# Ledger of designs, part 42: VH-VL binders against f1miw6

Target 1, 251 residues: f1miw6
Amino acid sequence: MPHFAKPLLRNIITRNLFNSIKKKQCLQYLQTLRTLQYDGFTTVYFGETDIPESLVTGEDFSDGYYMPTPTWCVVHAGGSQGWVPWKYRMFLRDELCIKQEDNLFFEFCDVVKKAYGKCAIVVKERRRQDATRPKEGKETEAQAHVPSVVNLTSVTCCPEVAKSYGHKLLTLPSPYNYLNPLDSAWSSLKWFIINNRKEFCLQSVDGVYSYQYILFSDLISKGIERINLSKWRTITTKVRRWENYYLGKLS
Below, E stands for the ipSAE of ESMFold2; O stands for the ipSAE of OpenDDE; V2 stands for 0.75 times the mean of E and O plus 0.25 times the DockQ between their complexes.

## First folded at step 12 (VH-VL; framework fv_acasunlimab_arm2)

Design v5 (at its last look DockQ between E and O 0.09; V2 from the best seeds 0.00; counts 0 for: pae E 7.7 > 2, placed apart)
Fold by ESMFold2, look of step 12:
Structure v5 (fold): chain C 251 residues (1-251), chain A 119 residues (1-119), chain B 110 residues (1-110)
Amino acid sequence: as target 1 above (251 residues)
Amino acid sequence: EVQLVESGGGLVQPGRSLRLSCTASGFTFSDYWMSWVRQAPGKGLEWVGYIYSGGSTYYAASVKGRFTISRDDSKSIAYLQMNSLKTEDTAVYYCARLSYPTDAYFDLWGQGTLVTVSS
Amino acid sequence: DIVMTQSPSSLSASVGDRVTITCQASQDISYYLAWYQQKPGKAPKRLIYDASNLETGVPSRFSASGSGTDYTFTISSLQPEDIATYYCQQYDTLPYSGLTFGGGTKVEIK
């Protein structure tokens, strides 16, 4: 049908324009990151992941004894030096929707300044943009501006706070999530949860229910510990090789 | 065999120009970053510049504005155009391949070609 | 520019001796450092990449370690065929930084 062919061709044209804009943003990100690294900034990736409670429980227990499956949010940071020496944060997602902004990013900037000196703090792009139809003209130029405030869903990352500590805040464009080593760290944590949650349960003496009492914070803490400096170096080396690949292709 | 062969070296007077060629064989040249490295007689290694697979170039401060690196992927040749040559440019010039996936350590070297700049 | 300070500039050692060469970077280069061997009249050859990874076919008497600004290259038992000049080279912050070599260390048997 010619009508279906028309939507497919229009979709391809629209995706090509969007891809060109995102490739330019990626190149600008990489050029800025490498300039900062040359100027002595330590790269630190700050981010979050969602852990559905069903991942922890396995969802194969009796429904009569389990709560609905809410989602937990873990906030942490790391880089080629390993996890930042900053206690990760863990929030229930619904509580974050109620809570006002807090000083977590301010505290984080202070900790990394003391640990590493000036940092290039990288966060993933979170602000929604029209991905279906790129805009043109002066609105397109305004959309290319870096937002004044970059948010995780749980934490507000203010560039002026980072600047007050001598840091620079960078936004990684969303289509290039594999350039974020935190994603690999989060995947390792989730695999640890799946494979070890049984060892962190309290078994009932009388009941037929396993995993009724999961030592959740101990499980998460152990999973984070498992991602040591050696694993961080492996992850960041792979990311750097992808960065070099795109610098070569896009330059 | 995987190899790089430099050519075009020789004696040249200060202020003149010279172009070096680096012919690659045995690998897919267009996939690799290429670089030039020089070594003055009795001295250590000095990086000159490199060229991405996409064609962008970067240079050492000592040669920026005077030297130009280019590539012809259809012929598997990298070039070093040296203009406004100075006596301190006297060196053996090596062509080197950067590693894939484009980390910038050198995993293949040519044997070098001597450039002598003297009046 | 990232300056690489390599020490010593030359050394002499007996066959079987342990030889140590150091490189210090002017800023943190993480572990983006390679070591090269250059025998007289020949092009350099890479022995080690990413600070500590031994290239395939390189004898196990060669090793290296380091991070941040301080890097060390070691020949555990010097052999006659190890007579060469050794160079470190950083490759941090590409594409906008220079690639920088250390000044070299000439190793001789005596």
Scores: ipSAE 0.037, ipTM 0.558, lowest interface PAE 7.7, mean pLDDT 79
Fold by OpenDDE, look of step 12:
Structure v5 (fold): chain C 251 residues (1-251), chain A 119 residues (1-119), chain B 110 residues (1-110)
Amino acid sequence: as target 1 above (251 residues)
Amino acid sequence: EVQLVESGGGLVQPGRSLRLSCTASGFTFSDYWMSWVRQAPGKGLEWVGYIYSGGSTYYAASVKGRFTISRDDSKSIAYLQMNSLKTEDTAVYYCARLSYPTDAYFDLWGQGTLVTVSS
Amino acid sequence: DIVMTQSPSSLSASVGDRVTITCQASQDISYYLAWYQQKPGKAPKRLIYDASNLETGVPSRFSASGSGTDYTFTISSLQPEDIATYYCQQYDTLPYSGLTFGGGTKVEIK
C-alpha cells in the first residue's frame, strides 16, 4: 500500500513547485513590464500564429482520414496602438528554413523604433518539449534566466538585437499566454477566416473539371485589417486588468 | 501620510515667468508619473502636462513651448516652469499623481496653488 | 485630441433624487474613463475608475457604466454631502498623448 502514495505525492510536490516557480516568473515579468512602461517604453507584442489550410478550405476531416494539411505561420505584432505599422509575414511551416529569416527581427526592431521609439517587445515563451529529463542534482538558484534568445517558429528574437535598437525584449511565461493580447487577435483572425472564407473563393471550370480557388493572401489581409484600433484597445484593456489582478495577488 | 503639497503660486505680470513646486511625501516618488492640472476661476479642469518616471514629458497644446515639467527624485519634488505667462493662464494649479500604467488615473491630488496673471 | 462632452453642465435636484450625468467621447475610448468629485474649494477626488469600478471607500449610491464613446455616472439617492462638481476624464491615448476632462457638471440641491 505505501508504494502508490509516493508517486502521487511526488507529482503533487512537483506540480506545486512548478506552479510556484511559474507564478514567480509571472510576477517578475509583470514587474519588469510595468517598470519599462513607467520609463516610457511602448509595449509591443510580437508573435506568430498557425493557420492550418483546413481552416481556410473548410474541409471536414471528420471521416478519420487525418491528412495533414499544410500549416501557414503568420507573424505580426500589435499593442495598445493597434497593429504595428509593419508588414506581416506569412510562411509555410514546412518550408521554414530557420536560417533565412535572420533579418526579420532586425527589420521589426527598426520599424518599431521609428514608429514608437523605445519598445518593450513581448514574446511568448516557447515550450521546450525536451526539458522532460529532470537532470538530477544541483539546486541551481532559479535565477530567472532571461533566455538569451527566444526562437519563434519562423523568427529568432535576440535580446541583444533588441537592445541595439534601444528596446527591451521580454518573455511571457507559457502558463500565462493569455496575457498576450495577440492571442485574442489571432482568435479573431481565425474566426474571420472561418466565417468569411467563402467570399474569397473563386470558381473556375475547365472542361469537365470544376476548380475552387481561395484568395488566401486577401483573406488573411482582410482578417488582420478587421482588427482595428478599437478592438485592440478593448483587448489590451482586458489584459491590463488581468495584469493588475496578478500584480495584486502575487505581491 | 501620503500627500502632495504645491507651492510657488502668486501674482505675476503677463510675459513673466513663475515656477511651481510640488513636494511629495509618504510614497516612493520615483515610481510614479506626475501631472499638473489647472482650473481657471469658475471653470473646469484642464490637463497641463505630465512627466514619466523616466523623465519624458507631454504637454497640452495650450501650454506647449511655454511650460516645462521636471522632477527631482532625490527630493521628491515635481516642478512646473511657466514662461511667457498669459492672463488665460490664471488658475489654481494642482499637482497630481498618475498611477499609470497600473491605473492611468489621478489617484492623489495636492491642495492646489493659485497663479494670477494680471497686469 | 479626444474631446469629452459632458452633460448637463449643471443640475438641481432634491435630496433622495436619482441624478444622472453623461459623458461622450469624440472617439472610442474603450474603458479608459474615470469620474471625479470636486467639492467647493477642494481638490478633485476620484470616485470611479475604468468606467465602472467604484473607488475604495466611496458610497454605493455612486455608480457608473458605459462603453465605446458613451458613459454614464449615477447617484442613486442624492445626499446633501454630494453637492459638488463632477468630471469625467479619459486616458485612452496614454502613454502616447494627453489627458482630457469633460466640462464638468455642477450638482446642487433644491
Scores: ipSAE 0.016, ipTM 0.579, lowest interface PAE 7.3, mean pLDDT 84
ESMFold2 (binder alone), look of step 12: mean pLDDT 90; pTM 0.907

Design v6 (at its last look DockQ between E and O 0.07; V2 from the best seeds 0.00; counts 0 for: pae O 6.2 > 2, placed apart)
Fold by ESMFold2, look of step 12:
Structure v6 (fold): chain C 251 residues (1-251), chain A 119 residues (1-119), chain B 110 residues (1-110)
Amino acid sequence: as target 1 above (251 residues)
Amino acid sequence: EVQLVESGGGLVQPGRSLRLSCTASGFTFSDYWMSWVRQAPGKGLEWVGYIYSGGSTYYAASVKGRFTISRDDSKSIAYLQMNSLKTEDTAVYYCARLSYPTDAYFDLWGQGTLVTVSS
Amino acid sequence: DIVMTQSPSSLSASVGDRVTITCQASQDINYYLAWYQQKPGKAPKRLIYDASNLETGVPSRFSASGSGTDYTFTISSLQPEDIATYYCQQYDSLPYSGLTFGGGTKVEIK
């Protein structure tokens, strides 16, 4: 099993040989995380993933023709203790992300405080360029700004909100996605969807969005349930092994 | 063969200094974290400190400020410099290798070298 | 550093008996715990890592479990060759947690 780790490690080292700034950010992140863990903070990974409806329904996947499909955003959190006991959220990507307030993050901080006490809340750094954002026409100049959001696109994660609950908010540098166990959890969920969508799609009533929404929610819920504490432990142990490797090499 | 060999132990008076060496063979020394662990006669194991493959060092509170760990990767040697020795530092000192690239448990031990701090 | 409290400090049992040793950590160590066997005059030997995983070649009469702060090591049927001192060791929040050991448990046969 070390040979599986070697190809991934070699690829990452080759890519990052030319980005010493990102190596420093990674080391700072790891040192901060381990200090917080030693100080008794529970680590919680808070994040999101995109699920196109075509992935769930299977429609238009096989024909190759152009057709727009809605994309859903799933927001959840977990760690070595499993999924946080907080109901995951689903948003329609473009509409709900624009209107979403930071009150959801207040609720999340309260839930994890009650469940675990003080937490180190880790979110991925978001550096995506938004190619779909218009710069002309109906919008006011005061509303337009350069994309620089470093929090989740569906939820605003405010450090002062986290601090008010005794938490610390950490940002994982974007090139180091393999240090985010949520990415593995999201991959497991998407794999579950692909392998089980036919059993759920055949139950759909033609043209009834409400019925398809119920099946979609049920499929997601079952996929989340399949990622149990044992699987979370496996995922977080692998992430920890990479963290230790980087701490040893960079320190 | 894969092994660790400690040397430099002996009798020393309180307040004096002593330097231990740990010679590694049979593996790529520069890839591994190294640690020192001691055991007083008839007593349990006590972690002393470790050194990362990158060179940073960390110590138990009981020896912090008095002991220094270093490494020479070109010679495959780890060192423990012990200053201001006390009688309670009397122990067998083990050099140990930490697991790589896994978690930090000890996967290779030397045979140990005895340090006696006495008048 | 994280304090590991190991119990009992010694025990005496007959061949074939079940032997149980416990370790309690001063904070949650997230299953990052190993168990070692040390025979007189020898360096320790790791038997178990990550709280419950048996090393290759270690007899199946050895087992361990636990979570959070509380961990247990068991010999299901004590054999004469199992006479040794046993230690737990945590490796949680590195580098700041240290690599601390429990006080040890000396196992003897009556």
Scores: ipSAE 0.456, ipTM 0.760, lowest interface PAE 3.1, mean pLDDT 81
Fold by OpenDDE, look of step 12:
Structure v6 (fold): chain C 251 residues (1-251), chain A 119 residues (1-119), chain B 110 residues (1-110)
Amino acid sequence: as target 1 above (251 residues)
Amino acid sequence: EVQLVESGGGLVQPGRSLRLSCTASGFTFSDYWMSWVRQAPGKGLEWVGYIYSGGSTYYAASVKGRFTISRDDSKSIAYLQMNSLKTEDTAVYYCARLSYPTDAYFDLWGQGTLVTVSS
Amino acid sequence: DIVMTQSPSSLSASVGDRVTITCQASQDINYYLAWYQQKPGKAPKRLIYDASNLETGVPSRFSASGSGTDYTFTISSLQPEDIATYYCQQYDSLPYSGLTFGGGTKVEIK
């Protein structure tokens, strides 16, 4: 009977430790963010969202034939001032060669420098799927390893690049992704796509066949444009309230 | 008690300089942005400028190039250096705390100090 | 800079009267508005923030509402202690532009 209690206790302890570490990371993130804000850095959130074609076409795959539909990745940035005056990028996920967009983050850093001056650029922590192997090794002091590089699906974000433009790159811990206002913005975009996709459809008849086309670029563009400054302010205010709550609770 | 106390006001001739001080107590001064707001006699409130906790400053167009805001966090004091004073600068000058980055409202005010610019 | 137009500049009302003050912004300020009370010879005091939130300890007779460019401050029942000048203040364009106040409304008792 004693053998079954050990794994459950280990799991509980590991979960508790994991939670404790993540809480500390969140606190550190928030403190750093606040410090930068106090120092006059403009906070901008840089990120991406996946848009499956099924979301755009409205195809109901409920009948069990999971046909993998192509997935598009949209990259953009925003903050309390709205969308960054930078042209969003859209990539087909299957065609994303990591190597080809090495300059995208440079371009972004330059644009925000010109628009806002020094910025605190916030990116989401990518869940490293591979960290399942508990390397047994040394209790190295959880120095908040500011990851030297944050890889998005389509873009590599380098702290040194950010620094070269006078910016600071911050990584938002994964359990607290909801502290990124982009998540709300992306949700709004997806909602717009679902509800308005029919308005962006064209029909063509060629002989015996009828074709339906969707103006995908226009749909995405209009969806992004609908998230105006007022909506951004609302979203960022909500995030700020949560930030304050955590700063008070975790301090 | 949380408070701001202005000092250094008085009578000054046009073209001269004056330095105002704002002494803060009862809170962690270094964590807050500080601002100056002025009020001419019988007139409304006018924002003068503010200073970040990191030391960056912003000014109203009416005082830009003439006024300088600074802070000494070790003493919990904010300063307003006023150069090239004009008769139009006659006002009660208030020191105020800003609640930025959470908000940009004035949540704490001093009692004000009168500056009179007259020949 | 965002211009705040406050109306009226002055008003006189009786004790118990409803008093209404308006503030109009030159552009949408997204609820980033506060209301201040300044009693004679005193520093201003914030009564309301974020367009409609009452500060702690402020009497419930004070309220505010608004959206976009148009905002309203209300005293539901004017009291003798409410003799003051009231100001609206916005910060929507911060840090790129300055903080701006309305022109003020002097409230007197008949």
Scores: ipSAE 0.016, ipTM 0.603, lowest interface PAE 6.2, mean pLDDT 85
ESMFold2 (binder alone), look of step 12: mean pLDDT 90; pTM 0.904

Design v7 (at its last look DockQ between E and O 0.07; V2 from the best seeds 0.00; counts 0 for: pae O 8.2 > 2, placed apart)
Fold by OpenDDE, look of step 12:
Structure v7 (fold): chain C 251 residues (1-251), chain A 119 residues (1-119), chain B 110 residues (1-110)
Amino acid sequence: as target 1 above (251 residues)
Amino acid sequence: EVQLVESGGGLVQPGRSLRLSCTASGFTFSDYWMSWVRQAPGKGLEWVGYIYSGGSTYYAASVKGRFTISRDDSKSIAYLQMNSLKTEDTAVYYCARFSYPTDAYFDLWGQGTLVTVSS
Amino acid sequence: DIVMTQSPSSLSASVGDRVTITCQASQDISYYLAWYQQKPGKAPKRLIYDASNLETGVPSRFSASGSGTDYTFTISSLQPEDIATYYCQQYDSLPYSGLTFGGGTKVEIK
């Protein structure tokens, strides 16, 4: 009977350790962010969101035929001043496998430098699915390996590139993704899409066939525009409150 | 004791320059933003400007181009250089600290120093 | 710049009275508002931060509330030592713009 208690205890310990490490990473992130803010860096959140075509079309695939619908990736950035004055990018996810636009992050860094000066660019940590089994080896001091490169689906974010423009690249730990105001912005965008997609539909009749077209670019553009400065301020205020809470709790 | 002490105030003629100092003690000066706030006699509080811990500055429109804020972290002193002084600049000048962005309000004030601009 | 409109500019009340001061912002300042007390010949002292949080050591008779553009400061029972000018101050505009104060409210005892 004693043999079954060992795996559960190990799992609890592992979870606790994992939680402890992630908490520490969060604290470090927050402290670094605050320090940069003290030094006059403008905080900008750079990220992407996936928009399935089913979200746009409103097709309910609940009847079990999961037809994989194409997924679009929208890349943009925002902060306390609203959307960055940079043109958002949209990619078809299936096409992204081929050409990482190597220059997109350079372009972004240049634009924010011109607009805001030195920036703290915050990106989300991509869950490496392939984190294989922790090899049992040596307690190497979890030096917070600032990942040398953060790969988004469509964009590679390089700390050295950021640095070359006078910026700092920060990685938000994955369990704390809600500390990124972009998540709220993306939620708002998706909500807009769901509720307004009909207004962006065109109908065409060709003989016996009726076609419905969605002005997808216009829908996305209008959805992004709906997130005005006031909304951004509200979102960032909420994030700031959480940040302060964690700084107090984790210190 | 945690304190700010302003100095350098006095009587000055219009068009002249004056430099105020704010000496900090009892805390790590480099960790705080510093600000200047002024109060004309019998009037309300007016923000003048602030300096980041990193040295970046921002000024009110009323003093922009004439006033300069600086800091010496090694001495724990903030400065307000006032050039091209006007009669409207007559006020008690306070230095204050704040910890942006966590505490972006003034948590410590000096006693103030009076600047009188008159012919 | 964000404009802070504070009302009234002055008031006179009796000891024990409830005193209310209002501050209206020209735009939503998202609770980034502080209240200061300034006694004659003294520097301002912070009483409230983040719209409603009482500073440590400040008597409980002081309180504040508000959201969006509208904020209220209250003294539940005015005391003789509360004779002062009170100011609201927004800090929502940081770090990209300046700070602004309300015009102040002079509180006197009858």
Scores: ipSAE 0.013, ipTM 0.567, lowest interface PAE 8.2, mean pLDDT 85
Fold by ESMFold2, look of step 12:
Structure v7 (fold): chain C 251 residues (1-251), chain A 119 residues (1-119), chain B 110 residues (1-110)
Amino acid sequence: as target 1 above (251 residues)
Amino acid sequence: EVQLVESGGGLVQPGRSLRLSCTASGFTFSDYWMSWVRQAPGKGLEWVGYIYSGGSTYYAASVKGRFTISRDDSKSIAYLQMNSLKTEDTAVYYCARFSYPTDAYFDLWGQGTLVTVSS
Amino acid sequence: DIVMTQSPSSLSASVGDRVTITCQASQDISYYLAWYQQKPGKAPKRLIYDASNLETGVPSRFSASGSGTDYTFTISSLQPEDIATYYCQQYDSLPYSGLTFGGGTKVEIK
């Protein structure tokens, strides 16, 4: 078999297998989610977003001295019921200082149990495809070796903790981010920040660089409050229509 | 010209089979999920089953294992194959189209075809 | 196996009366419920979707509300052309929930 033809055919076959695996994972996720909903589980989406300080200040340092801005991580949850009655958390996301909160997910599971009873807690699959391993000696097929723990970058989400409260932890496959209504909620929050950061700023009198100082707590709190129950139902309805589309197309 | 027309109804003996057809016109049939709904004389609506645009089918418990839904997108026809018919299957059978894009309620109905199961 | 219990099974009212029909689901269906009107000898017609959204062209005397397990359909001022049987239909957790209809409410003019 010619050397050129063999590598080309192998790459095509490998890419088609990967696409088939991801479609199967999506269908399996949707079937599991709908089974849980039919069995009376309340769906809750638990997740995080990054808010870089530059989004709040609006500044872009385009000279030869790039000044890195810190990134804040906001952790919250919601669904067709609106935001979970749980105080969102903010963490400074420093590459050297990040600590995962071991008990935060335990606390969250207790809160949603008291609020809604048994829940299907949906978290996004953490991006892990940047790890490259040579395939030379072994099959690197995506075996269904489900991780024992799914992690956000700021929170460890343990399936056994969820199970101890009567919940079920579900992982949304990474290529299907539009099936996560939290992403739309986060986009709405970021849009609110961009359009309202002016009201929460103090203007510096130092003439070389104009800096605006912003009260993060007030801005974030107001942004989250603006995403009310009506908005949540709009975004969960849109996600439901996408879910139906893929259920109908893939099955 | 957006319409659904059912055909194939009639009188049939218990234990026999009958196939209903639903002919669609005026829209892109392959985009839509399709359902069968029946109504016994003097009674309410009863969902029978539906077929996704991808071809998978789902049935009410009362007909599961006896009825089969299929579709032919090239002809714009949905079918209901009814096997092992019982007298309680006597009804007007409607073909219904789900709303697009992929809402799970019906926006178009046929006028129905009567199936009578009696000896 | 989601059971929809619709009440009343029939009613008689005068022109101009307010008419109320209820549906109760055997489990929480969030707000995924539609209302249909079926006039004698005709196929059903959807009036309301997602519990409260009025279909385009449907008169404003029709309205509906509800969430969870309890849903209400209202005709604020009954008209002669509203003689029909009305059905609720859930579409909650497809594909497993089915598309269950309520038993129907026959509305007549006194």
Scores: ipSAE 0.500, ipTM 0.777, lowest interface PAE 2.6, mean pLDDT 81
ESMFold2 (binder alone), look of step 12: mean pLDDT 89; pTM 0.892

